# VH-VL binders against q8ixk2r445to577: the designs that were tried, part 209

Target 1, 133 residues: q8ixk2r445to577
Amino acid sequence: FFGMLQNKGLTDYCFDYNPPDENQIVGHQVILYLCHGMGQNQFFEYTSQKEIRYNTHQPEGCIAVEAGMDTLIMHLCEETAPENQKFILQEDGSLFHEQSKKCVQAARKESSDSFVPLLRDCTNSDHQKWFFK
Below, E stands for the ipSAE of ESMFold2; O stands for the ipSAE of OpenDDE; V2 stands for 0.75 times the mean of E and O plus 0.25 times the DockQ between their complexes.

## First folded at step 9 (VH-VL)

Design v94 (framework fv_traxivitug; at its last look DockQ between E and O 0.65; V2 from the best seeds 0.00; counts 0 for: pae E 4.9 > 2)
Fold by OpenDDE, look of step 9:
Structure v94 (fold): chain C 133 residues (1-133), chain A 119 residues (1-119), chain B 107 residues (1-107)
Amino acid sequence: as target 1 above (133 residues)
Amino acid sequence: QVQLVESGGTLVQPGGSLRLSCAASGFTFSKYYMSWVRQAPGKGLEWVAYISSSGSTIYYVDSVRGRFTISRDNAKNSLFLQMNSLRPEDTAVYFCARSYTKDYYFDYWGQGTLVTVSS
Amino acid sequence: QSVLTQPPSVSVAPGKTARITCGGDNIGYKYVHWYQQKPGQAPILVVYYDSDRPSGIPERFSGSNSGNTATLTISRVEAGDEADYYCQVWDSSSDYVFGGGTKVTVL
């Protein structure tokens, strides 16, 4: 699966990554932004290694969850996907993070009132449902 | 360091034509969306046009569509704005602006070049 | 097509806090960006994605966005903060939309 990763509940919002430095594409938070279908900042790939790859330039970035965090951060992809980069996109649209046993939910960030994907307890909420478009 | 330098602004009569240029340096030009933003004297900022990294996607503000043409030469790190059928209301400082990676906001701006359309 | 509304001017004493509002229908569901422009100079990005701050911009500059109003807050205002400030969003119609600008005067 590849393309825009769109949320069902938060209508018209997609995964979005915009690193401030074109030469340093890792270490920043993945956010949600209006789906527009332009540019590479909304182009992601779900791989057979259960990675969510930011498909722009080599080396490729993979979404990771750092210890003690509930945010999605871009790391470099590795030959073998590390545990903190493994996600299961389930048939019902839920995006499950294996290591934390949490689900990715579209939410408003408290500090900024901006929209971000966050790890939360898994529910049947449409805000935890995702699909590639 | 990122630099954007506009040129080509001058005095022209209504109905005339003018071509603006923007020279970019300090970054990989071909990876960024670029825009022209203008500011009439004593007025606010108005987006004019943007062009994607490859040039395949272009959009204009309604008031200039059909008259202005945005283009780029990635080999020369240059952005252009061909302005035809100029009107007095096109009088403004024209800024070259880089979109942050894509097309959400402008993280770097040039100092602008003044275009004056007057009889 | 989005319309962003800013107050034409805001006056503030040195050391005090200036707040510049940017109004728009459901603007809280869009990311708002802010620019500072001094006379004869290029605009400078001071806040992006509602509340993120570019490197080099002092912590005195902060942003918030909810409901129908985004706000740029400048704390401990200095004389050098006197400038025009513009809010901006990207519209799904593929347009960049700016507010009308706010002139901040330091008394």
Scores: ipSAE 0.048, ipTM 0.737, lowest interface PAE 3.0, mean pLDDT 91
Fold by ESMFold2, look of step 9:
Structure v94 (fold): chain C 133 residues (1-133), chain A 119 residues (1-119), chain B 107 residues (1-107)
Amino acid sequence: as target 1 above (133 residues)
Amino acid sequence: QVQLVESGGTLVQPGGSLRLSCAASGFTFSKYYMSWVRQAPGKGLEWVAYISSSGSTIYYVDSVRGRFTISRDNAKNSLFLQMNSLRPEDTAVYFCARSYTKDYYFDYWGQGTLVTVSS
Amino acid sequence: QSVLTQPPSVSVAPGKTARITCGGDNIGYKYVHWYQQKPGQAPILVVYYDSDRPSGIPERFSGSNSGNTATLTISRVEAGDEADYYCQVWDSSSDYVFGGGTKVTVL
């Protein structure tokens, strides 16, 4: 799949990545922002390797979660997807992170009312449901 | 080192035209969204226009739409603002500013060029 | 369209803390960015995404954003922090929006 990855519960919010410059595209946190589709920030590819790729940069970025962390950060994609970059988009819309056995949830950023995707224990919340548009 | 250098600001009569240039160096210009932001003397910042990295998407603040044209030449690392039908309210320092992928914020600004519209 | 309201000025003694507010309807649900501008100079980004700092910006610059108010906090204020400070948002339905600016005077 390719497009904007939207949250069902947090209506009109999409995955968004806007690194500070061309030399710093790795290691920054993925955010949620109002869906607008007008730039390169909100277009991601879900691959057969279960990666979520940031499709606007070469070499491409892949969303990862480092061990023991709950934040989604950008790593460089590799030919074979590392375990911490594998997400299953299930039929019910949940986005399951295989290594941690947790689900991606729309959550408030620490010290802010802004939103980010974070790993949480899986529930049936619409804030854990995602779809490509 | 990143540099943005504006030029072309001068005194012009109301109804006149002026073309501003911004020369970029020290970064891959074609990867950046570019904007013009202006500041009237003693006043705050006002965004004027942006152009996407490829030049395919352009947007203007309503007060200049139809009078100003933003453009870029990625081969020459240059940004331009053609200003027509100038009004006294357009008097300002005009900055060029960049953002990497989307223009949520500007990570680097030029020093600006002063445009004065008066008789 | 969003309207961002800043106090026109703030005075602060050296070594004390300056707090510059940026008011807007539900601004806590938007990402807020902050710029420093010294007289005759270009603006410099000092905080982005509410609370992140670019390389080279000291940790005494911090930001928060909740409810209807975003705040830039400058701790241990120095004479060199005397400048105008602008908040800014981008709305998906509108253009860049800047606050009116706050002049910080260090006395």
Scores: ipSAE 0.198, ipTM 0.760, lowest interface PAE 4.9, mean pLDDT 88
ESMFold2 (binder alone), look of step 9: mean pLDDT 93; pTM 0.945

Design v95 (framework fv_traxivitug; at its last look DockQ between E and O 0.03; V2 from the best seeds 0.00; counts 0 for: pae O 6.5 > 2, placed apart)
Fold by ESMFold2, look of step 9:
Structure v95 (fold): chain C 133 residues (1-133), chain A 119 residues (1-119), chain B 107 residues (1-107)
Amino acid sequence: as target 1 above (133 residues)
Amino acid sequence: QVQLVESGGTLVQPGGSLRLSCAASGFTFSKYWMSWVRQAPGKGLEWVAYISSSGSTIYYVDSVRGRFTISRDNAKNSLFLQMNSLRPEDTAVYFCARGYTKGYYFDYWGQGTLVTVSS
Amino acid sequence: QSVLTQPPSVSVAPGKTARITCGGDNIGRKYVHWYQQKPGQAPILVVYYDSDRPSGIPERFSGSNSGNTATLTISRVEAGDEADYYCQVWDSSSDYVFGGGTKVTVL
């Protein structure tokens, strides 16, 4: 799949990545922002290696979760996807992170009412359901 | 080192025209969306226009639409603002500012060039 | 569309904490960015996405955003922090919007 990765429960919100500059493409948190489709911020690819790629720019980024953390961080993609970069987009729309055994949820950012994707215990909440447009 | 250098600001009469330039260096200009932001003397910041990295998407604040034209030349690492039908309220320091891809904020600003519109 | 309201000025003693507010309807649902500007100088980004700091900005600059108010907090204020501070948002239904600015005076 390729396109805007949208949340079912938090309607009109999409995965978004806009790094600070061309020298800081990786190492920053993925956020949720109102879907707008402008530029390349909100376009991601779900690959056969179970990666969520930010590859409309170079170098290609792959979403990862570092051990013990719940935040989705941009890493460089590797030829063979590391375990912390593997997500299963299931038929019910849930987005499962294999290594942590947790699901991606639209959640509030700490100290703000803004939203970010975070790992949480899997539930049937629509805030844990995602689809590509 | 990232540099943005504005030029072309001067005194001009109402109804006149002026072209501002912004020379960019120290970064890959063609990867950045660029904006002009202005500041009237003693006043706050006001966004004027932006242009996408390729030049295909352009937006203006309502007060300048139809009078100002933003453009870029990626081969020369240059951003431009053509200002026509100038009014006294256009008097300001004009900054060029950058954002990586579709930027939600401006991570680097030039020092600005002063445009004065008066008789 | 959105109007961002900032107090015109804030006075703070050296070593104390300055809090600069930015008011707007449901501003907590928008990502807020903050700039520092000294007289005759270009603005410098000090906080983005409500609470993140660019490289080189000291940790004593922090931000929060909830409800109708975003706040830039400068702890352990130094004389060199004296400047004008602007909040800014972007919205897909509106353009870039700046607050009116707050002059921070260190006494």
Scores: ipSAE 0.569, ipTM 0.875, lowest interface PAE 2.1, mean pLDDT 90
Fold by OpenDDE, look of step 9:
Structure v95 (fold): chain C 133 residues (1-133), chain A 119 residues (1-119), chain B 107 residues (1-107)
Amino acid sequence: as target 1 above (133 residues)
Amino acid sequence: QVQLVESGGTLVQPGGSLRLSCAASGFTFSKYWMSWVRQAPGKGLEWVAYISSSGSTIYYVDSVRGRFTISRDNAKNSLFLQMNSLRPEDTAVYFCARGYTKGYYFDYWGQGTLVTVSS
Amino acid sequence: QSVLTQPPSVSVAPGKTARITCGGDNIGRKYVHWYQQKPGQAPILVVYYDSDRPSGIPERFSGSNSGNTATLTISRVEAGDEADYYCQVWDSSSDYVFGGGTKVTVL
């Protein structure tokens, strides 16, 4: 699966990654932004290693969850996907993070008009359902 | 209709091994998380292990980790529980339970199969 | 590490209302599911996601969840409602967690 990773509940919002420095793509938070279909910052791939890969730049970035955090942070992809980078995109659209055993939910950033994907307890909310478009 | 049928439960000695099976029908087995849940005689329900739709994600209750192995064969609509190093406290009716598509609750259960561990 | 606390037993007269509680710290922030189990039978899901009811379950069965207590309510109780009832949640650290169960006796 590849393309824009769009949320069902938060209509018209997609995974978005726009690091301030194109030569330093890791360490920043993945956000949600209006789906624009222009690729680049909104192009992701779900791999056979259960990674969510950002392939816009080399080296390739993979979404990870750092210990004690509920945000999605870009790390470098590894030959063997580390546990904190493994996700299960289920048939019903839920995105399950294996290590934390939580689900990725579209959420409003506090005191902001921005939105971000956050790890939350798994529910039946459409805000926890995702699909590639 | 959804059906789950457990089998394999019997009397075994402590330290013995046993393999339970669950035959699923009436639904697309490969799309659901599955679990084993057990119930000791006269006691409550205790979750034992779950396995994701593809089998890529597995977790166990602490008391059985290292001794029990949950697996599935989606081609045969079957769920399994290999139980090794059995203890008397493992004595229980073992239920096969279907998770919702997300697997966070159990919408269907089998009738269970009794495992008795006793010398 | 979630712990769900249920009363061991609840007695109710036919036609009356039974309420089974499930206590847990901030349980209102989690979805609670309920199962009915009659002697020698498999558990049956009767309420899920706090208050949703599976097809085939009578509307006499309802659920609520807020604060530190989830409640399964059985209205117009019938003899056939006599059973054990279990609450359950999903917890990222404990996975599937069940309450201790409540035996409902119809007097």
Scores: ipSAE 0.017, ipTM 0.664, lowest interface PAE 6.5, mean pLDDT 92
ESMFold2 (binder alone), look of step 9: mean pLDDT 92; pTM 0.938

Design v96 (framework fv_traxivitug; at its last look DockQ between E and O 0.77; V2 from the best seeds 0.00; counts 0 for: pae O 3.5 > 2)
Fold by ESMFold2, look of step 9:
Structure v96 (fold): chain C 133 residues (1-133), chain A 119 residues (1-119), chain B 107 residues (1-107)
Amino acid sequence: as target 1 above (133 residues)
Amino acid sequence: QVQLVESGGTLVQPGGSLRLSCAASGFTFSKYYMSWVRQAPGKGLEWVAYISGSGSTIYYVDSVRGRFTISRDNAKNSLFLQMNSLRPEDTAVYFCARSYSTGYYFDYWGQGTLVTVSS
Amino acid sequence: QSVLTQPPSVSVAPGKTARITCGGDNIGYKYVHWYQQKPGQAPILVVYYDSDRPSGIPERFSGSNSGNTATLTISRVEAGDEADYYCQVWDSSSDHVFGGGTKVTVL
């Protein structure tokens, strides 16, 4: 799949990645932002290796979660997807992170009302449901 | 090393025209949204216009719409602001500023060039 | 275009904490960015996405954003922090909006 990865429960919010500059493409947190389709921030590819790729820029980025963390961070993609970069987008829309056995949820940042995707225990919440548009 | 160097600011009479330039170096210019942001003497910052990396998306603040034209030449790493029908309230230091990709915030600013509109 | 309201000035003693507010309707749902501008200089980005710091910005600069108010906090204020500070959002009309600026005086 390719397009804007939108949250079902938090209506009109999409995965968004806008790194500080072209030399700092990796190591920063993925956020949620109102879906707008401008530029390249909100376009991601879900691959057969279960990666969520930010591939409108080179080198390509792949979303990862580091062990023990709950934040989605941009890493460089590798030829064989590392376990921390594997997500299962299930038929019901849940986005399951294999290594942590948790689901991606639209959540608020600490000390902020702004929204980010975070790993949480899997539930039936529409805030854990995602689709491409 | 990233550089943004504005030029073209000068004294001009009301109703006049002026073209500002911003020379960019040290980064891949076409990957950045570019903005003009101005600051009247003793006043705060005001965003004026931005242009996407390809030049396909352009926005202006209402007070300059129809009078100012932002443009870029990616082959020359240059950003421009054509200012027509200048008014005394356009008097300001004009900065060029860059934003990676969609342009939510400005990570680097030039030194500015002073435009004075006065009789 | 939305209006962002900042106090015109804040005074703080060295070593103390300065808090600079940025008011706007439902600003907590918008990512807020902050700039420092020293006299005669270009602005520099000190906080983006409410609370993130660019490389090279000291940890004593921090931010929060909730409800109708975003706040830039400068802990352990130094004389070199004396500057004007601006908040900024990219709003839903694709415009950039700056606050009016806050002059921080270290005394």
Scores: ipSAE 0.554, ipTM 0.870, lowest interface PAE 2.1, mean pLDDT 90
Fold by OpenDDE, look of step 9:
Structure v96 (fold): chain C 133 residues (1-133), chain A 119 residues (1-119), chain B 107 residues (1-107)
Amino acid sequence: as target 1 above (133 residues)
Amino acid sequence: QVQLVESGGTLVQPGGSLRLSCAASGFTFSKYYMSWVRQAPGKGLEWVAYISGSGSTIYYVDSVRGRFTISRDNAKNSLFLQMNSLRPEDTAVYFCARSYSTGYYFDYWGQGTLVTVSS
Amino acid sequence: QSVLTQPPSVSVAPGKTARITCGGDNIGYKYVHWYQQKPGQAPILVVYYDSDRPSGIPERFSGSNSGNTATLTISRVEAGDEADYYCQVWDSSSDHVFGGGTKVTVL
């Protein structure tokens, strides 16, 4: 699966990654933004290694969850996907992070009504359901 | 360090033409959207146009469409704004600005170049 | 098309807190960015994505965005903070939109 990763509950919001440094594409947070399909910043791929890859740059970036965190951070992809980069995109649209045993949810950013993907306890909320468009 | 330097601003008569240039340095120019933003004397900021890194995507504010042409030369790290059929209301300081990624915001700006359209 | 509304001016005493508002319909669902501009100078990005701060910008500058109002807050205001401040959003239909700007005067 590849393309825009869109939230079901939060209509018209997609995964979005824009690193501030062109020479350092890792270490920053993945956010949610209105789906616009205009650029590479909203193009992701779900791989057979259970990675969510950001393939617009070389080396390729993969979404990871750092220890003790609930945010999605871009790391470099590895030959063998590390445990903190493994996600299960289930048939019902839920995106499950294997290591934390939590689900990716569209949630409000602190001090803002804007949204970011955060790890939360898994529920049947449409805010935890995602699909590629 | 990122630097943007505008040039070409001068006095022109209504109906005249002018070409602005922006010299970029300190970053991989071809990877960034670039924009022109203008500011009339004593007024606020107004986005004018942007162009993608490859030049394949271009957009204009309605008031300049058909009159202005944004372009770039990535080999020369240069951004251009060809302004035709100039009007008094086009009088402004024109800033060259680097757009972050697809252009959500502007993270670096030049000092601007003044364009005055007057009879 | 998006319209952003800012107060024309805000006055604040040194050491106090200045709050600059940016109004727009459902602006809370869009990311708001803020720029500082001093006379004769280029604008400088001071807040992006509602509340994130670029490197080199003091922690005194913070942003929030909820409902129909985004706010730039400048705490412990200094004389050097006197400037025009602009909010800005990006929209796929209207591209880049700026507020009218707010002149912050340090008394």
Scores: ipSAE 0.043, ipTM 0.733, lowest interface PAE 3.5, mean pLDDT 91
ESMFold2 (binder alone), look of step 9: mean pLDDT 92; pTM 0.939

Design v97 (framework fv_traxivitug; at its last look DockQ between E and O 0.54; V2 from the best seeds 0.00; counts 0 for: pae O 3.6 > 2)
Fold by ESMFold2, look of step 9:
Structure v97 (fold): chain C 133 residues (1-133), chain A 119 residues (1-119), chain B 107 residues (1-107)
Amino acid sequence: as target 1 above (133 residues)
Amino acid sequence: QVQLVESGGTLVQPGGSLRLSCAASGFTFSRYYMSWVRQAPGKGLEWVAYISSSGSTIYYVDSVRGRFTISRDNAKNSLFLQMNSLRPEDTAVYFCARDYTKGYYFDYWGQGTLVTVSS
Amino acid sequence: QSVLTQPPSVSVAPGKTARITCGGDNIGRKYVHWYQQKPGQAPILVVYYDSDRPSGIPERFSGSNSGNTATLTISRVEAGDEADYYCQVWDSSSDYVFGGGTKVTVL
């Protein structure tokens, strides 16, 4: 799949990535923002290797969760997807992170009313349901 | 080191035209969205226009639409603002500013060039 | 049309805390960015995404954003913090919107 990865429960919010500059494209957190489709911040590809790829340019970024963290961070994609970069998009829309055995949820960012995707215990909440538009 | 150097600001009469340039160095210019932001003397910042990294997408603030044209030459690492039908209200320091992937903020600004529109 | 309202000035004694507000309708649901501008200089980014700091910005600069108000907080204010401060959001219909600016005077 390719497009804007949208949250069902937090309507009109999409995965968004805007690194600080070309020398800092990896290691920064993925956010949620109002879906707008402008620029290249909100376009991601879900691959057969279960990666969520940032398709702005080369080298491609892949979303990962580092050990002991609950935040989604941009890493460089690798030829074979590392375990921390594998997400299972279930038929019901849940986005399961294999290594941690947790689900991606739209959650509030600390010190703000803004939202970010975070790993949480899997539930049936619509805030844990995602689809490509 | 990242540099953005604006030039072309000068005194121009109302109704006149002026072309501003911004020379970029120290980064891969063709990967960045670019904006012009202006600041009238003693006043705040106002975004004027932006252009996407490829040049395919362009937007203007309403007050300049139809009078100003933003453009870029990625081979020469240059950003331009063609300003026509200038008004006294266009008097400002004009900054060029960069944004990596059509981000929501500007991480680097030039020092600006002063445009004065008066008769 | 997005409008961001800032107080025109704030005075603070050295070593004390300055708080600069940025008001906007439902601004808590947008990410707010802050710039510092000294006379004759270009603006520099001091806070982005409400509360994150660019490399090289001291931890004395912090931010928060909730409801209709975002706040830039400068703790242990130094004379070198005297500057104009602007908040900014992005909006799909108006693109980049700046507040009117706040002049911080260090007494």
Scores: ipSAE 0.449, ipTM 0.841, lowest interface PAE 2.9, mean pLDDT 90
Fold by OpenDDE, look of step 9:
Structure v97 (fold): chain C 133 residues (1-133), chain A 119 residues (1-119), chain B 107 residues (1-107)
Amino acid sequence: as target 1 above (133 residues)
Amino acid sequence: QVQLVESGGTLVQPGGSLRLSCAASGFTFSRYYMSWVRQAPGKGLEWVAYISSSGSTIYYVDSVRGRFTISRDNAKNSLFLQMNSLRPEDTAVYFCARDYTKGYYFDYWGQGTLVTVSS
Amino acid sequence: QSVLTQPPSVSVAPGKTARITCGGDNIGRKYVHWYQQKPGQAPILVVYYDSDRPSGIPERFSGSNSGNTATLTISRVEAGDEADYYCQVWDSSSDYVFGGGTKVTVL
């Protein structure tokens, strides 16, 4: 699966990553933004290693959850996917983080109508449903 | 500390040409998108152009497309704006600015250099 | 194309709170950034991603964005806060878009 990773509940919002350094893409937070499909910012791939890869030239970035955090941060992909980079995109659209046992949810950013993907307890909310487009 | 210093602004006649420079320091210049933003006297900010870290991606505001050329020399930590066929409405302070997040916002700005186009 | 509308000026007494609005159709669905510019100086980023604050910017500066209005709030205003303030968004059709700017005068 690849393309824009769009939220079902929060219509027209997609995963978005826009690092300031195009040659060093790690260390920043993945956000949600209106789906536009321009450039690499909204292009992701779900791999057989259960990674969510940011579409870049080598080296590629993979979404990770750092210890004690509920945000999605870009790390470098590794030959063998580390535990904190493993996600299960289920048939119902839920995106499950194996290590934390949490689901990725479109959540409101504080003091704004903007949104970020955050780890939350798994529910049947459409805000926790995702699909590639 | 991040520093951006513009130079090259001067008085020029309509139809003339001018090349602006921006000297960057305090960060790895070659890793960042850079932009030019201008401000006419007593007016607001207007984005002019941006260039990717490698220079492979470039965009311009419509009013300068075909007349202005943004470029960079990463070995010299320099950003440039070649301005041809200048018009009076191009009169402005020109700022170089660094993109913190590529294509979204500017985290550092220079002091600007004044370009005056007048007969 | 996105158009951002700011009031031309805002006056505030020292110690009081200044609110600078930035209007746009469904602007709450976009991230808004704010810059401070003093005469003859470079603009300075004071708020980004609607409400995040760069290091070195006082907590007195805060941002919000919902509906059709983004707001920069400056609490406990000081004389040094007198400046022009610009909101800015990125738009897929217009690239970087700035508001017209607001002159904040400290009385």
Scores: ipSAE 0.085, ipTM 0.759, lowest interface PAE 3.6, mean pLDDT 91
ESMFold2 (binder alone), look of step 9: mean pLDDT 92; pTM 0.944

## First folded at step 10 (VH-VL)

Design F1 (framework fv_axatilimab)
Fold by ESMFold2-Fast, scan of step 10:
Structure F1 (fold): chain C 133 residues (1-133), chain A 120 residues (1-120), chain B 107 residues (1-107)
Amino acid sequence: as target 1 above (133 residues)
Amino acid sequence: EVTLKESGPALVKPTQTLTLTCTFSGFSLSDYGMGVGWIRQPPGKALEWLANIYWNDDKYYNPSLKNRLTISKDTSKNQVVLTMTNMDPVDTATYYCARLRYGDYYFDYWGQGTMVTVSS
Amino acid sequence: DIQMTQSPSSLSASVGDRVTITCRASQDISKYLAWYQQKPGKAPKLLIYDASELQSGVPSRFSGSGSGTDYTLTISSLQPEDFATYYCQQYYDWPYTFGGGTKVEIK
């Protein structure tokens, strides 16, 4: 399914991708921003390969986590999804990153107005529960 | 097992600089996302957050203390040092160091605390 | 800065009692709230994080709830070792701030 990926605990915030250079759609961190209901930079597709796909631009981007990191960044999608791009959206709303065995959590960047999704040990926290709107 | 312990002078005169050291075990500041913070508590009063330092050497300070604080780390020694300038009797408190993780700004393990009295 | 107000400032209770402590933030903190227990002469101990998540090793008689600006810590059946001062802390926004504390005293 598809839509805006919203957090249950941080209720007004959605996954958002707005790179500083529109001609370079990969390599930047995924953020959380106030849900605006307009799709665009907040429109994502959850695929049968367990990808979270950003398809507003070409080539299409897929959310990934680099080895040893806990931040979500935009990579190019591949014909066969690599393990670092696979997220299992569970029935309880957890977004489980298969390769690291960790869950995606909403958190604020310290001393900043910005929120970001981060990988954390899985808990039952509402900050780790996501749904498509 | 995670342990932290504060050390430093028990008595400081007004206008002097306080230096406190936190020595820890059971984790490393080379571990991704890991941090150590300082919190103080005046006798019979509430807790007040002072500063945080993280694995990547990012540093954050309570703005109410207006450039009196410096935090640094020595990753190889498992130590974090807090320096506070221009001490005043109102700074009399028990000072704690504690562990946190970037993004989770609560403190899961605390040192025993070290009492610092500021008096002439 | 976000102000955290705890009530009551103190209460007297007996072993076996249900104790409820409240914490109110000056603005919505979206469940970024922790609870600590502090015994006399000791460091604080983390009990609850993210408003309702129990820290490992903490007895199940402790529970947290709440949303928006209002949060509660409940001890379902008070034990002798639970007589302490309890503090809430918000981590929604920097700088991080603590409540004034609630002292749970022996009746």
Scores: ipSAE 0.822, ipTM 0.929, lowest interface PAE 0.8, mean pLDDT 92

